# Miniprotein binders against q56419: the designs that were tried, part 170

Target 1, 326 residues: q56419
Amino acid sequence: MEGRTLEEVQEEVFKRHGVLVPKKELEDLAKALEEAGLLLTEKVEARLKEEEEKLKRERPMRLAGLSYPEGEREARAFLEAFRASYPGEGEEARVLLMPHLEPSRVPEVYGAALAALEKTPPPERIYLVGVAHRPLKEKAAALPVPFQTPFGPALPDLPALQALDALLPFELFNTPLAFREEHSLELPLFFLKGRFPEARVLPLLVARRSPELGEALKVVLRDFPGLLVLAVDLSHVGPRFGDTPLTRTLAEEARRRDLGFLERLAEGEPEAALAFLGANPTRIDGVEVVASLLPLLRERKGKVLAHRLDLEAPTLSAVGAGTLVL

## First folded at step 15 (miniprotein)

Design fb74
Fold by ESMFold2-Fast, scan of step 15:
Structure fb74 (fold): chain B 326 residues (1-326), chain A 105 residues (1-105)
Amino acid sequence: as target 1 above (326 residues)
Amino acid sequence: TEEERRFEELFKYAREYLREGYESGNPEILRQAIELFKEALEIAKRTGDPYREALVLWSLAAAYFELGDKEEARKYAREALRIAEKYGDEDVIEYAEELLWELED
């Protein structure tokens, strides 16, 4: 009955749930248990199931008090400060590409997104497409629950989500746990909810290329028109990301890769944007999102409003961020 | 080997959490990255792989730096440099020296 190691419990949970639980957490749990080896797996899985069940009702804020203020008044002032960081007027968006990187690192890029939203008529719904930072059971997923924000809950567009689910060859609502810690949705949503408080949201994550998602979204958008938001970061360079150290040459290359990608998207040529990246190795965070959404991006011209490469010189690393209106 | 496979798995996911912690600004995710790097470090020490040990030590330094813990960052960066210099790992020497330059006023 005994004989399970902490390593075996960690590996079993990872295989079953795609969650790698640090051994320190397992050690803390084991300290309180008798028959520890067998009971640990059961207790960890019970906790994961409890968390998953909570996520079926609502998605709480995880970054409030960290990346943005928890209070509504303070959150409003914070949002307006980001708008003030960008001196431009923006452009109306049918499709908006914006970052999901910690906002304080690239305030002018978020300011550009806010400027575009100011020029955009309030949509009935927002299709918010982020990048999965946790494994998904399928190529894409959604969570059909209210997402809490300092401006009140962002309510799901249930009819549009159900219409999307019906068109896909897989279950759309397949991995609730992947949404628990997901900054690629939470950080853009803060800005979107602040600007369009009445809009409903379709919170979507992409893990791998899903052409069927793009085709289904094209159909759903016809019946449920709304603002499409791609919440993606650009180049990731440096040893922190398993790449070579950032040099002046690599920083210039990353900037040129980011801008070349965005400019081709702005010309309504998403296949050309992807092909451009394929000519040079890249770690652009949003490639799988763009590849999934090709039918929605073709022949839609627009403008790059902002781009920055956030440099972390002490770790010789950088992350690119940009705002694109289509 | 099984330990080499385990190291690669832990190191890969620790690096993913380090990336996520940087991008989100969430200190809890950075602390999770640190714990996974510490597990990887134990394996590198047991298997006697000085390059992997130095690389994990530098990664811990980078994670602590991002968390704002400059004392722990200096500690791990100095140890990474010591091992990298002993074994001639030029890449890790460069990583550690650059981080220490910022940390040691």
Scores: ipSAE 0.377, ipTM 0.733, lowest interface PAE 3.4, mean pLDDT 87

Design fb75
Fold by ESMFold2-Fast, scan of step 15:
Structure fb75 (fold): chain B 326 residues (1-326), chain A 105 residues (1-105)
Amino acid sequence: as target 1 above (326 residues)
Amino acid sequence: TEEERRFEELFKYAREYLREGYESGNPEILRQAIELFKEALEIAKRTGDPEREAYVLWSLAAAYFELGDKEEARKYAREALRIAEKYGDEDVIEYAEELLWELED
């Protein structure tokens, strides 16, 4: 097979499925297919369909043994260590904003989230809203299957998900493949399931601003009350993220932008929080989530429990993380 | 050109995967980013764009650094610095020097 043909296959798959497959993977696949006499594009599409069908049954752990321990006992000890990293006490949450980046980078921030969960009565369900890292066919999506964790499967709240789907102008269960590798749901869910093992979950991803999602969720929460969790990271600064190199001044600005954003949310002023970012440009991961959930965040006051800027000095880059209770 | 458009597309998605690999800690996502950056590097070399080539080389160094492969990281950072110095790309000079300082010491 010619390299030009692989490039055409890569482009065709991206155009039709929104998935950019590295040429090396296509080369490996093509070599396997030469013996079977199958067309490469057909085989890639068949494999994507197989992956999608598997996701209709369950969502397996992808980061077990990497970001958190596989075994339940080790996982519980891991949670206790993160809680111990935060010296403060929590506060009851009806809405919790927590990070979704690698926990070992910001243990005190996850510890603050755990402290808040300790003060929160066990909810019947958790509305877990993350950020899509893969293209979605619509502005938002959900996957109505058990999500595996070291603490057992986090079961979907099917009645609440169906009620939400019925209120939206698009199919909610529209992009199963986007959930195959999605740390913005998996990492927060590990902590949430460890604290609330009986709670059912609505695993939601936002790719673009969806005011209709926020309006629908406000209605669904009246009939199906639960804990709303926004799993979002804050400032992304530096060349690693396609931004300007981190300097002392830029790090101070990122911290100020993160805290100014969170403090305005804590005052129940999410529009002011978004406007603040417009006046102080930055790449905050949670902007589309906050913009989608405005009806759920207005006039809801709370407190910023923790904030940290994770510095990666060798790449002149940083990521902000915070815990906010509303 | 079509190649320039394809470069921007590959480089954009490679950077998104580099970000995801950093955030998730998943080495497989980092390896996918590396392969996409290598495809973008081939285009930058063919189109003779030293600015794009230098940035892609630095991005490969950053990806290998995050993956824990210090030897490959050092190799790509040195090459990024060489091209950036030759063409006066002050940003990539700063990025490569900072990374190399951590790797050499």
Scores: ipSAE 0.510, ipTM 0.803, lowest interface PAE 2.3, mean pLDDT 88

Design fb76
Fold by ESMFold2-Fast, scan of step 15:
Structure fb76 (fold): chain B 326 residues (1-326), chain A 105 residues (1-105)
Amino acid sequence: as target 1 above (326 residues)
Amino acid sequence: TEEERRFEELFKYAREYLREGYESGNPEILRQAIELFKEALEIAKRTGDPEREAWVLWSLAAAYFELGDKEEARKYAREALRIAEKYGDEDVIEYAEELLWELED
């Protein structure tokens, strides 16, 4: 009669909604229902729909109390401590590349980003482009709602988002659930909102390279000028990330790959930056973002302010992070 | 084949969750990764695949290490080492020994 295993329910939900629910959670829900099979799937789908509807109103903080303080006063002190971790001066940015990795792992790199924001006149809006960590229904997506931060809500730039949506061959406001747990937007936004409290935001995720997005953004930026922020991490190496174990040679290779990539972007040569990565461009999680935004990065010269390879010796792994102003 | 496909799917997505948990610092995502690795471990044990079993055990050790659970990390690293030594997987032996060296303090 039932005919449905927890494994089948898990696979069906993943296929339909892009959410992989651990079997333990499905077991707990099934016990609560006293029934399994089709009814369990329907209940999971109803819960996902409810979460999706909530995201139409606002995007709540998920990492408050974990990656940054929940209270405004504590958040201010935390942000200023990161600025203090970078001994150099910033430079004005029209385009900022910054990491989205947990800030405590690379404080100097976030400090460099803050230094650049300090030298940048307050923008009316920020185009915040992150990397999708969950499947999107389209190549890119946006969520046109206030994003909560310890400094108050970061309000969406609705006119600019609508202008962008109108120019794209797909629905921009797809896959709201992908934004529920998205650190590539939340972590950079913490720093950006702390420095530019009045700026509105276009929160954008890229899953696959979309030249259409870059071309549309070029048009929208003409009518709605603002700061473009690419929130991307660099090399991911080692067994933790499904790669070869970190050796001294591989660590130096990762540093050279990261810096070679960033320096080519700084020369206004994004195609050369992508080509420099060679056969393994996917080791840098920002490659799809850079490939999508080529029209906005060409012939724009700048400077690499900081780079760090965060080493985790016990797992023979590392993640690269950098700050680049263009 | 079906069991092998299921293992590869679970292992792949467990690694993606581990990456997300590591990058974001979100312990709930790390716990989800751990549960998916445990599902993959049951398949490796059931199918009698010591190579896959050793890799999943090491991955569990790395996930628990990132979560800050040193006791569980040590437990899984020791089991990964035991199976890897028996199978002759020199990579997992090296990875498990490095992690254990750190965990022994």
Scores: ipSAE 0.473, ipTM 0.770, lowest interface PAE 2.5, mean pLDDT 87

Design fb77
Fold by ESMFold2-Fast, scan of step 15:
Structure fb77 (fold): chain B 326 residues (1-326), chain A 105 residues (1-105)
Amino acid sequence: as target 1 above (326 residues)
Amino acid sequence: TEEERRFEELFKYAREYLREGYESGNPEILRQAIELFKEALEIAKRTGDPEREARVLWSLAAAYFELGDKEEARKYAREALRIAEKYGDEDVIEYAEELLWELED
């Protein structure tokens, strides 16, 4: 590799593959390759290709033993504990909005989601829509492979995924590497698989507003009915997220923004929910998801079951989380 | 400058990784965020930008705190506070003081 710096290699890999490799990892790899007489960029790309090929077969658990237990029995007890943290009864869901934040931070909110799932008839499939935390080659993506969980693999609904792909103006099965470490799918899936072990899944990520995804999903859901799950967090405020330190005023604004957004969704008015966010709709994690799924959210009335603003006191930051049934 | 552009890019992506690590609880993503913040810190030190240096230092403190590495968290928080107090960055002073209070408690 003639004249390329580690910074240039880092930027090129990020541009081509959506993966930002820390310079130290590139330095360590370069040292090993120098001893072997190989080129750094070629080795990085070979490793990424190998990882991508593994993801064509299955998606392994990444957060087992960290955010949830690895063993099925322990995982079942974990679900029961979270359900117990919510004192209310659930409501039947045709559309469920739930968080993807670390569950231990908002146990009552996940408990509310579990309560809703208890009241919901077992779906044949779940349309699980999360937020891309890595760049996607297209506005949205899916990975059509089994996702491992402590309750066994969540199997993909291949016919429904193929039907969706056929209706989209872009390749749905793009950017497999974006799914390697994606908590917005893994954490909700843990709870969903625990409650509906026989349901197949359509694991979908949204990076940018895609009205065509919502239109296509409306068509696919008619032929392949199932439970629609929006796995989104709400307000992100404070220094950890590039804002100023959390004050009482900012916390109140975040709480009001979250609840105003959720209540308008509950009225079946998703455009009004987006408009309510005003000049800064990006303060809420799931804006692009909601904006993409407008055709599926209109005229569906429901109920906000729980909301919490999780305060991270050491960094004066907070993340909003909620459970909404439509 | 090119270095200023590089700093903003690294800091932006390091913050996204820190956000993801916080939300998921995944220590591997937190370690990746730390390495990116360390790259950004080198640029801030080299370009002599105390405001950027202080903000990266508190971000490192927050990431190490989330990893459970209290000693590294204290080290970076104290350094961030020292620089922020000297240059009047009240936001970083508040972040660092709150984190140090939590660690000492």
Scores: ipSAE 0.179, ipTM 0.611, lowest interface PAE 4.7, mean pLDDT 86

Design fb78
Fold by ESMFold2-Fast, scan of step 15:
Structure fb78 (fold): chain B 326 residues (1-326), chain A 105 residues (1-105)
Amino acid sequence: as target 1 above (326 residues)
Amino acid sequence: TEEERRFEELFKYAREYLREGYESGNPEILRQAIELFKEALEIAKRTGDPEREAAVLWSLAAAYFELGDKEEARKYAREALRIAEKYGDEDVIEYAEELLWELED
């Protein structure tokens, strides 16, 4: 390490593991390691390898006590409160689009998702497709381990995951560390496990458009039928997201953009939904998920149950969230 | 330049962490975003780029606001406003003023 700078260590860790570790944390670690005569890069890599090994056994809760209660009884009451926040009735879902945003920001949208799940027969398995917030080595990834929840572990559907892996031109079980801090899976899973405690799960992340994933999933779903869940948020507008300050007009445009996208999906026209976004510039994080899953969304008609634009007035920014049943 | 590349990389990932921290509500991710923004700020200050400096300072203010640290948020928002006023970025002025109004209460 003698010739290495903190910048070089940071860059190497990022290149190998897709994790950008702040220099302050590397500096603090280097100071502690100086006393033991250990190399900083070797210690960081050893810790990351140890975390990867833990993820081979289970995925622990990360947001318990923050976004949802840790205890089963409190978690059940929390779930019921979200259902109560939505005054409407649900509809049976074969495909469910729901948000992954912090639930307290859009309680009625999660309530709508719960209403739909109440009308849906318990599936044997759930294909839970989220958005990668960390770099993946491939276009998509899965982690084939139990995911802990307050309702007990959500067990992986290993035969279905292996069938999916066999059909893909890349290794599905890549980048385990990307799953350590992944709210796009953890937050929807809390609600799904609470409603369907016996269902197994296929936890999938999409980083970039993968048509081969959608085609493979269509094949796997024939042999392993289940509920398909797209855990995606909608418009991201305002200075927080590198955009102009939110005005009433821009907020209204974002709401119309979100609803136009969802309504086209509800008509079974996912290509039209994507084209609509292309003609109306937006930043919707679910685009890559929808584009990957086209074969599963075509000709499925449904209904938009809820939509909300969560406004953060102090930063003049907003995030859209919705519930769609197909 | 190499410093320009490093700034863009740090700023991009800091903003992604800020987005993740906001969406998940995870304070550890927000703290990581803050440290990455501070690294980007050092580069912007060293390279003498007031537009980049103001952008990072505003992002720090937003991150501290989400973390619940109103004093640090106010500090960074005021500094962002000071620089934005000098180079004439009316958009940055507007959202810095809005955040400061909220923080004063």
Scores: ipSAE 0.291, ipTM 0.656, lowest interface PAE 3.8, mean pLDDT 86

Design fb79
Fold by ESMFold2-Fast, scan of step 15:
Structure fb79 (fold): chain B 326 residues (1-326), chain A 105 residues (1-105)
Amino acid sequence: as target 1 above (326 residues)
Amino acid sequence: TEEERRFEELFKYAREYLREGYESGNPEILRQAIELFKEALEIAKRTGDPEREAEVLWSLAAAYFELGDKEEARKYAREALRIAEKYGDEDVIEYAEELLWELED
């Protein structure tokens, strides 16, 4: 207590650590502390500090057994099934845009990404750029530790990460807790590690437009060439996302905006892709990543391999997903 | 104003957690979204804002549906429908009716 409300404790933790802890969790923790005489805020901060320290060594799997199998053999069979769900041929990728939503929702889209990876020579490293679903202390962040997968740990490319950090006006290795629960990195990484088991990874999160990140990455990629992966979802429409119910018109608008965005990227015109979306009324999850990476996307032509708007009829909601090779 | 800010912050992050839970399929994140929505619901009820209350109730219904808790989803969808009908929010009425239809089976 300390004469502070749970609301005040929640706000203090959020400001200091970028984590919004539900009051129910704070209540449960407070009850556990009554006998020990510990302060609630101090206990929460100590717990978060312990979690941060663990993340300095490795990033454990969070979605194993849920979104993908825990066992290596089952995981390989799972990957093969997703590849089989896409009947088309892949294209070689230097830049790959792929989704990060639950794979079972859009298996053919992940299958298209796998098809592209089949045609792509194994890279020495993968620049995996996802979207921060938790607040970051800076516009972008990275976690320079092994990320566990059913195919073994995806090892960080420490020299490339250090080179990137040196070029940025902020500390790149910030907000490690934001990586503890981050499906925009974990789900694409499962597929990437399965296909390129020897590749090292730069796991990057973008929270807001960071042109300095794109400029720095352009320099780093020159010295440390690799595959650039934009792990982004497209339109998010319907009540599940604080929007109006999904109508045929809204679904068609979402598809039109998704495809128009991807097609302009495929023409090597990322500024035109962003301008096409305007205010981003269908909430394409990728605008901040594309806006950050403009120098890496200009004049790079490619092909949209797949697109799907995954409809959830009971909630009248939908999420767009696509695979784009540049 | 402070309550307005508090509601906006809770509702925004609860919706992001719901989206993340939907996208990742992680039930832990869905449970966290539910708790944040419940905090937002308390504020909407105290401030007497039926539009906000209906939005939060529908969001709770969607979260419970995704979590597989059909009884709680039905409960919140019915409550959202009741309030939305009084407010005249055709969108929430349509959401709730569609979800309730799915839950009948």
Scores: ipSAE 0.045, ipTM 0.464, lowest interface PAE 6.0, mean pLDDT 86

Design fb8
Fold by ESMFold2-Fast, scan of step 15:
Structure fb8 (fold): chain B 326 residues (1-326), chain A 105 residues (1-105)
Amino acid sequence: as target 1 above (326 residues)
Amino acid sequence: TEEERRFDELFKYAREYLREGYESGNPEILRQAIELFKEALEIAKRTGDPEREALVLWSLAAAYFELGDKEEARKYAREALRIAEKYGDEDVIEYAEELLWELED
């Protein structure tokens, strides 16, 4: 370590790359670098640059064998089991709101999404909008590469992505590292690719409100029509999320908050949905996505197909999940 | 203060990693969350802030529980319980007791 503390290296990496690397990882790397006499910061940045270069070619599966089966046959059976968990019929979707949390926790909610996709004509492309779980250099980002799935690679719609990039006041293809570990895209994509194997994808992440993204998407969708998917989880309550332990009252409040939000979206009133959450909408991770996509959600009526608040008694925590068709 | 600012940053990102690890089931993200919570715990102990210390200890217990490491989860839950009992945080006590009960199995 060349006259710099691990704390200073952690801070510099965070400022440059938006990644807060644990000091233990930096310490382990520093020990390895003592043999070569290289600066820790240079080595960390070189390693991140190498990962970034790999992402220029493809986005590999990260959750295969963990959240879904790796093999195509097993993955197909997995999808059918989720569809079977929802006893209702779907509705045709032009806009689909679906969750991105671990599927096994809310199988009937994913089943409702599958039911909606079953009633939806195969789109030529899917605009998949997830939530950034890592800092982005801009308000939103996309990664224009094939995303691997058990059903084969989900190919990017390069013409549509380039059209979108041209309309935005920032570089769309920023922060590729944010896509390396991003379940808000990978988990919904598993289900979408299984249902629509021929559809191309625009994998989009939103970190902060970007009204310009919604405006640009409205233009692009006219020239490149497709299915818009908002991959959004709802309420997050309890110690697992840095909150107080869940009570019956807080669970009821979370359910009311989730359903009130979804019902207002179903009425084509996304501003009212945001206002319903009040001045502090921090408990629903998709708020920034909805706020960015207002032009695409206004005056579009639909139906809430499913909602569940997934309770975990040992941690006294819960996550809301829902399926909404517009 | 600088220490409080650093605690807030570490805790915020550790919570985001914990949420991501929980939602995705990715054990690597859970391990990263654990390391960031451990850094935050060092600051809480150094600054003598039992409320922040208890909060981080529960978060560590929750992360280890999700990771399947029942022994570490039990360790941190017991430590969180001891601190919570000392200053009478009833909600904290309830959470820690529930987690410990589940870990007995």
Scores: ipSAE 0.228, ipTM 0.628, lowest interface PAE 4.2, mean pLDDT 85

Design fb80
Fold by ESMFold2-Fast, scan of step 15:
Structure fb80 (fold): chain B 326 residues (1-326), chain A 105 residues (1-105)
Amino acid sequence: as target 1 above (326 residues)
Amino acid sequence: TEEERRFEELFKYAREYLREGYESGNPEILRQAIELFKEALEIAKRTGDPEREALVLYSLAAAYFELGDKEEARKYAREALRIAEKYGDEDVIEYAEELLWELED
């Protein structure tokens, strides 16, 4: 069709756009394009540009009907069931750490987050900080558009996002495509929007440690007060993550590592929490987020409400999840 | 070199997609991970790298298990074990045996 192999097309798209498109998808596109006479690379790039342009208007739901119900009534019942899975009372949060793992795997941890939100006065805005699961052009990014949910769109706080952008040494709105498929924002947002339907949102992704983000956020939060949410998972252990198969010893080490990390954050000592992780025998998903937000976490005392190490027995792997209020 | 770089790139992103598919519950991301692992497998086979081949086969088994396809998971886990045993890759032997045990009971 064109004078290049599918491998060359895949590599060219990846180099120019940071998107690795499976060869099977490229083969399907090539077959579809045979009648049109268009170059495959040009068509893939046009499609990516179209997706990027759509993301300038809104961020659609991607996990509705999979991780949470599509309908508002069903979604409300789903939230109530998760809240019911946690037998404790919440605590008021100024900062909330919650997971972004598939909710059905750790319902009591999400229930604890819901309990905390019940005790928290409705904020005007939520600073939702997740973990980038796709490469970003910069260390962090945001997408300043409505995010669709079963409870209606979560509207962006444009003045606060613009204030943040102005304080950063890089363009904040730098990788729209990274937000197309991003569960670390979508899953927590489902719960946050259900509880605070009127709050505007700053949807933020961290790919690498960005101290300048934490410094800028400290300034912005003074002028635009709101709820800070760190949407992070904890230990990742087992063969799926490059470790030996999960043993009782490794699982107990992961639990102690997670809890030691969270308890130090609860004492207002985020540097001590990071130091406690040591040589990183278990990978903690939220390290780069916590390291970026140090100025916002220092000297804030709080409480660990829940923790679970979710066992994926078939792969002998586990992922830790917790709820912390500060 | 070039094929080695290509393998590492595919394998790294396939593993990231596998993790994302598991964590998000999105089966489409798991299917994309599987396709990228299959591309990496072709390179490992072509370059005659049994260590990489066994590791990719195990990764495919884990991805298919997460997707709910136990038949494909068992197939790839058995092939991973066969190659790992032949070349003395104790880590992959252990990973594949544990997964096969879980698939059976």
Scores: ipSAE 0.229, ipTM 0.607, lowest interface PAE 4.3, mean pLDDT 86

Design fb81
Fold by ESMFold2-Fast, scan of step 15:
Structure fb81 (fold): chain B 326 residues (1-326), chain A 105 residues (1-105)
Amino acid sequence: as target 1 above (326 residues)
Amino acid sequence: TEEERRFEELFKYAREYLREGYESGNPEILRQAIELFKEALEIAKRTGDPEREALVLFSLAAAYFELGDKEEARKYAREALRIAEKYGDEDVIEYAEELLWELED
C-alpha cells in the first residue's frame, strides 16, 4: 500500500499537471498526514492549485542571488560588467536572437546582446519568446502578469496579449505552472528590463512549432509595434544530450551548425536555416521557435554579433550560444 | 514492463532537470534531478540492468559536479566506472574517467 500509493500519486500528479514530484518529497508529505492515499494526492494537488493561483497575480524571481544579483545596485553593476565583456559595438535590432543559458558561461554573448540593445531605440513593448522546459497544454503559452526583476516588475502588455489570444485557435493563457521555473524567459528578461525599464512585455513560451502563433504575432506587431526577442540556445551536444562524448570533431560540427543556422537567419532565409540543420534539428532548441516565427523572420537581413560554444568538460558536453540582430 | 516504463520516464525527466539546472544555474533544479536519478537508480538495480545502472550513476556524478559537491561527484563517478568496467561499457568508462580527471588536484 505505502510504496504503491506513493508511486501512483507521483504518476497521477505527473499525468494531470506535468510535474514529476520526487518520491522523497511525497514520503515527507505522507509522514505529515494522519491517513495516506487519497489524502496525499489531494494535498499535492491543492499545493499545485495554490501555486497556480499565486501565478495569476505575479511571477516571482527564481534565479535572483544565483544567476544574477538580487539587489538593484548589484544587478546594475552586473549588467555593466557583461556589457564590458564584449569589446565590439552593437547594431540596432528590430529582432534580437539571444541566449537563455546561464550568463556566467557565455558573458561575451550576453555582452553582444547588451551592445545591440544599447543601439536600439527603447521599445514600448518586448515580445519575449522563449522555449518551454515543461509541458504546455497547447503548442504555446503566455502568462499575463508582472514578472519580478531586480530592476522592478516587468509589466505585461495586456492589450497586446489579449489581441494575440483573440487570433489564436487555442487559449494563450493555458499553463501558468510552466512559467514558475522558466529560465528561457527569466534570464533574458533580466538583461532586457535592465536596458528598457519602461517597456512592457509579452512573455511567450513555445513547446511545439505553432505556425498559427507566427501568423498571429505578425498581425499583432502591426498594431502593437515592439522588439521581438528570440531567447534560444543553439547546439546541445555530448552524452548529456544523447550524443557520444564531446570530441574536437563534434565541437567543430556544432560550431559549424550554429554559425550556418545563424548566417542563414541573417540572410532573411529562415526556411533555409531550418533545412541546413538536416536530420537532427532537435540539437538546437531554437528550432521550434524559429519554425513558429517564420512570417516574422523572412526577408529580414542582419548580422551575427557573437557566437560561443560553452564546453563542459566534466560532462563531455557543450551548449552553443549566439547573438543575432535582424 | 511497468518498471522499465517508469525507469524511462524518471530518467528522461531527471536528464531534462539536469539540463535545466546546468543552463539556469539553479541548484534547486539540480537537487530535484538528483532525487529523480536516485529513484531511477533503484529501479535499475532492482531490474538488474548494469548498463542503465552505470549510466544513472554517471548522471548522478555529473549532477553533483554541477551542484559543486565534488565529493559526491567523485563517489558516484567511481561507482559508475566500477560497474562500467565490469560490463565493458566503453562510453561510461570514458565519461567517468574524464570527470574523475577533472576532480583531481
Scores: ipSAE 0.268, ipTM 0.655, lowest interface PAE 4.2, mean pLDDT 87

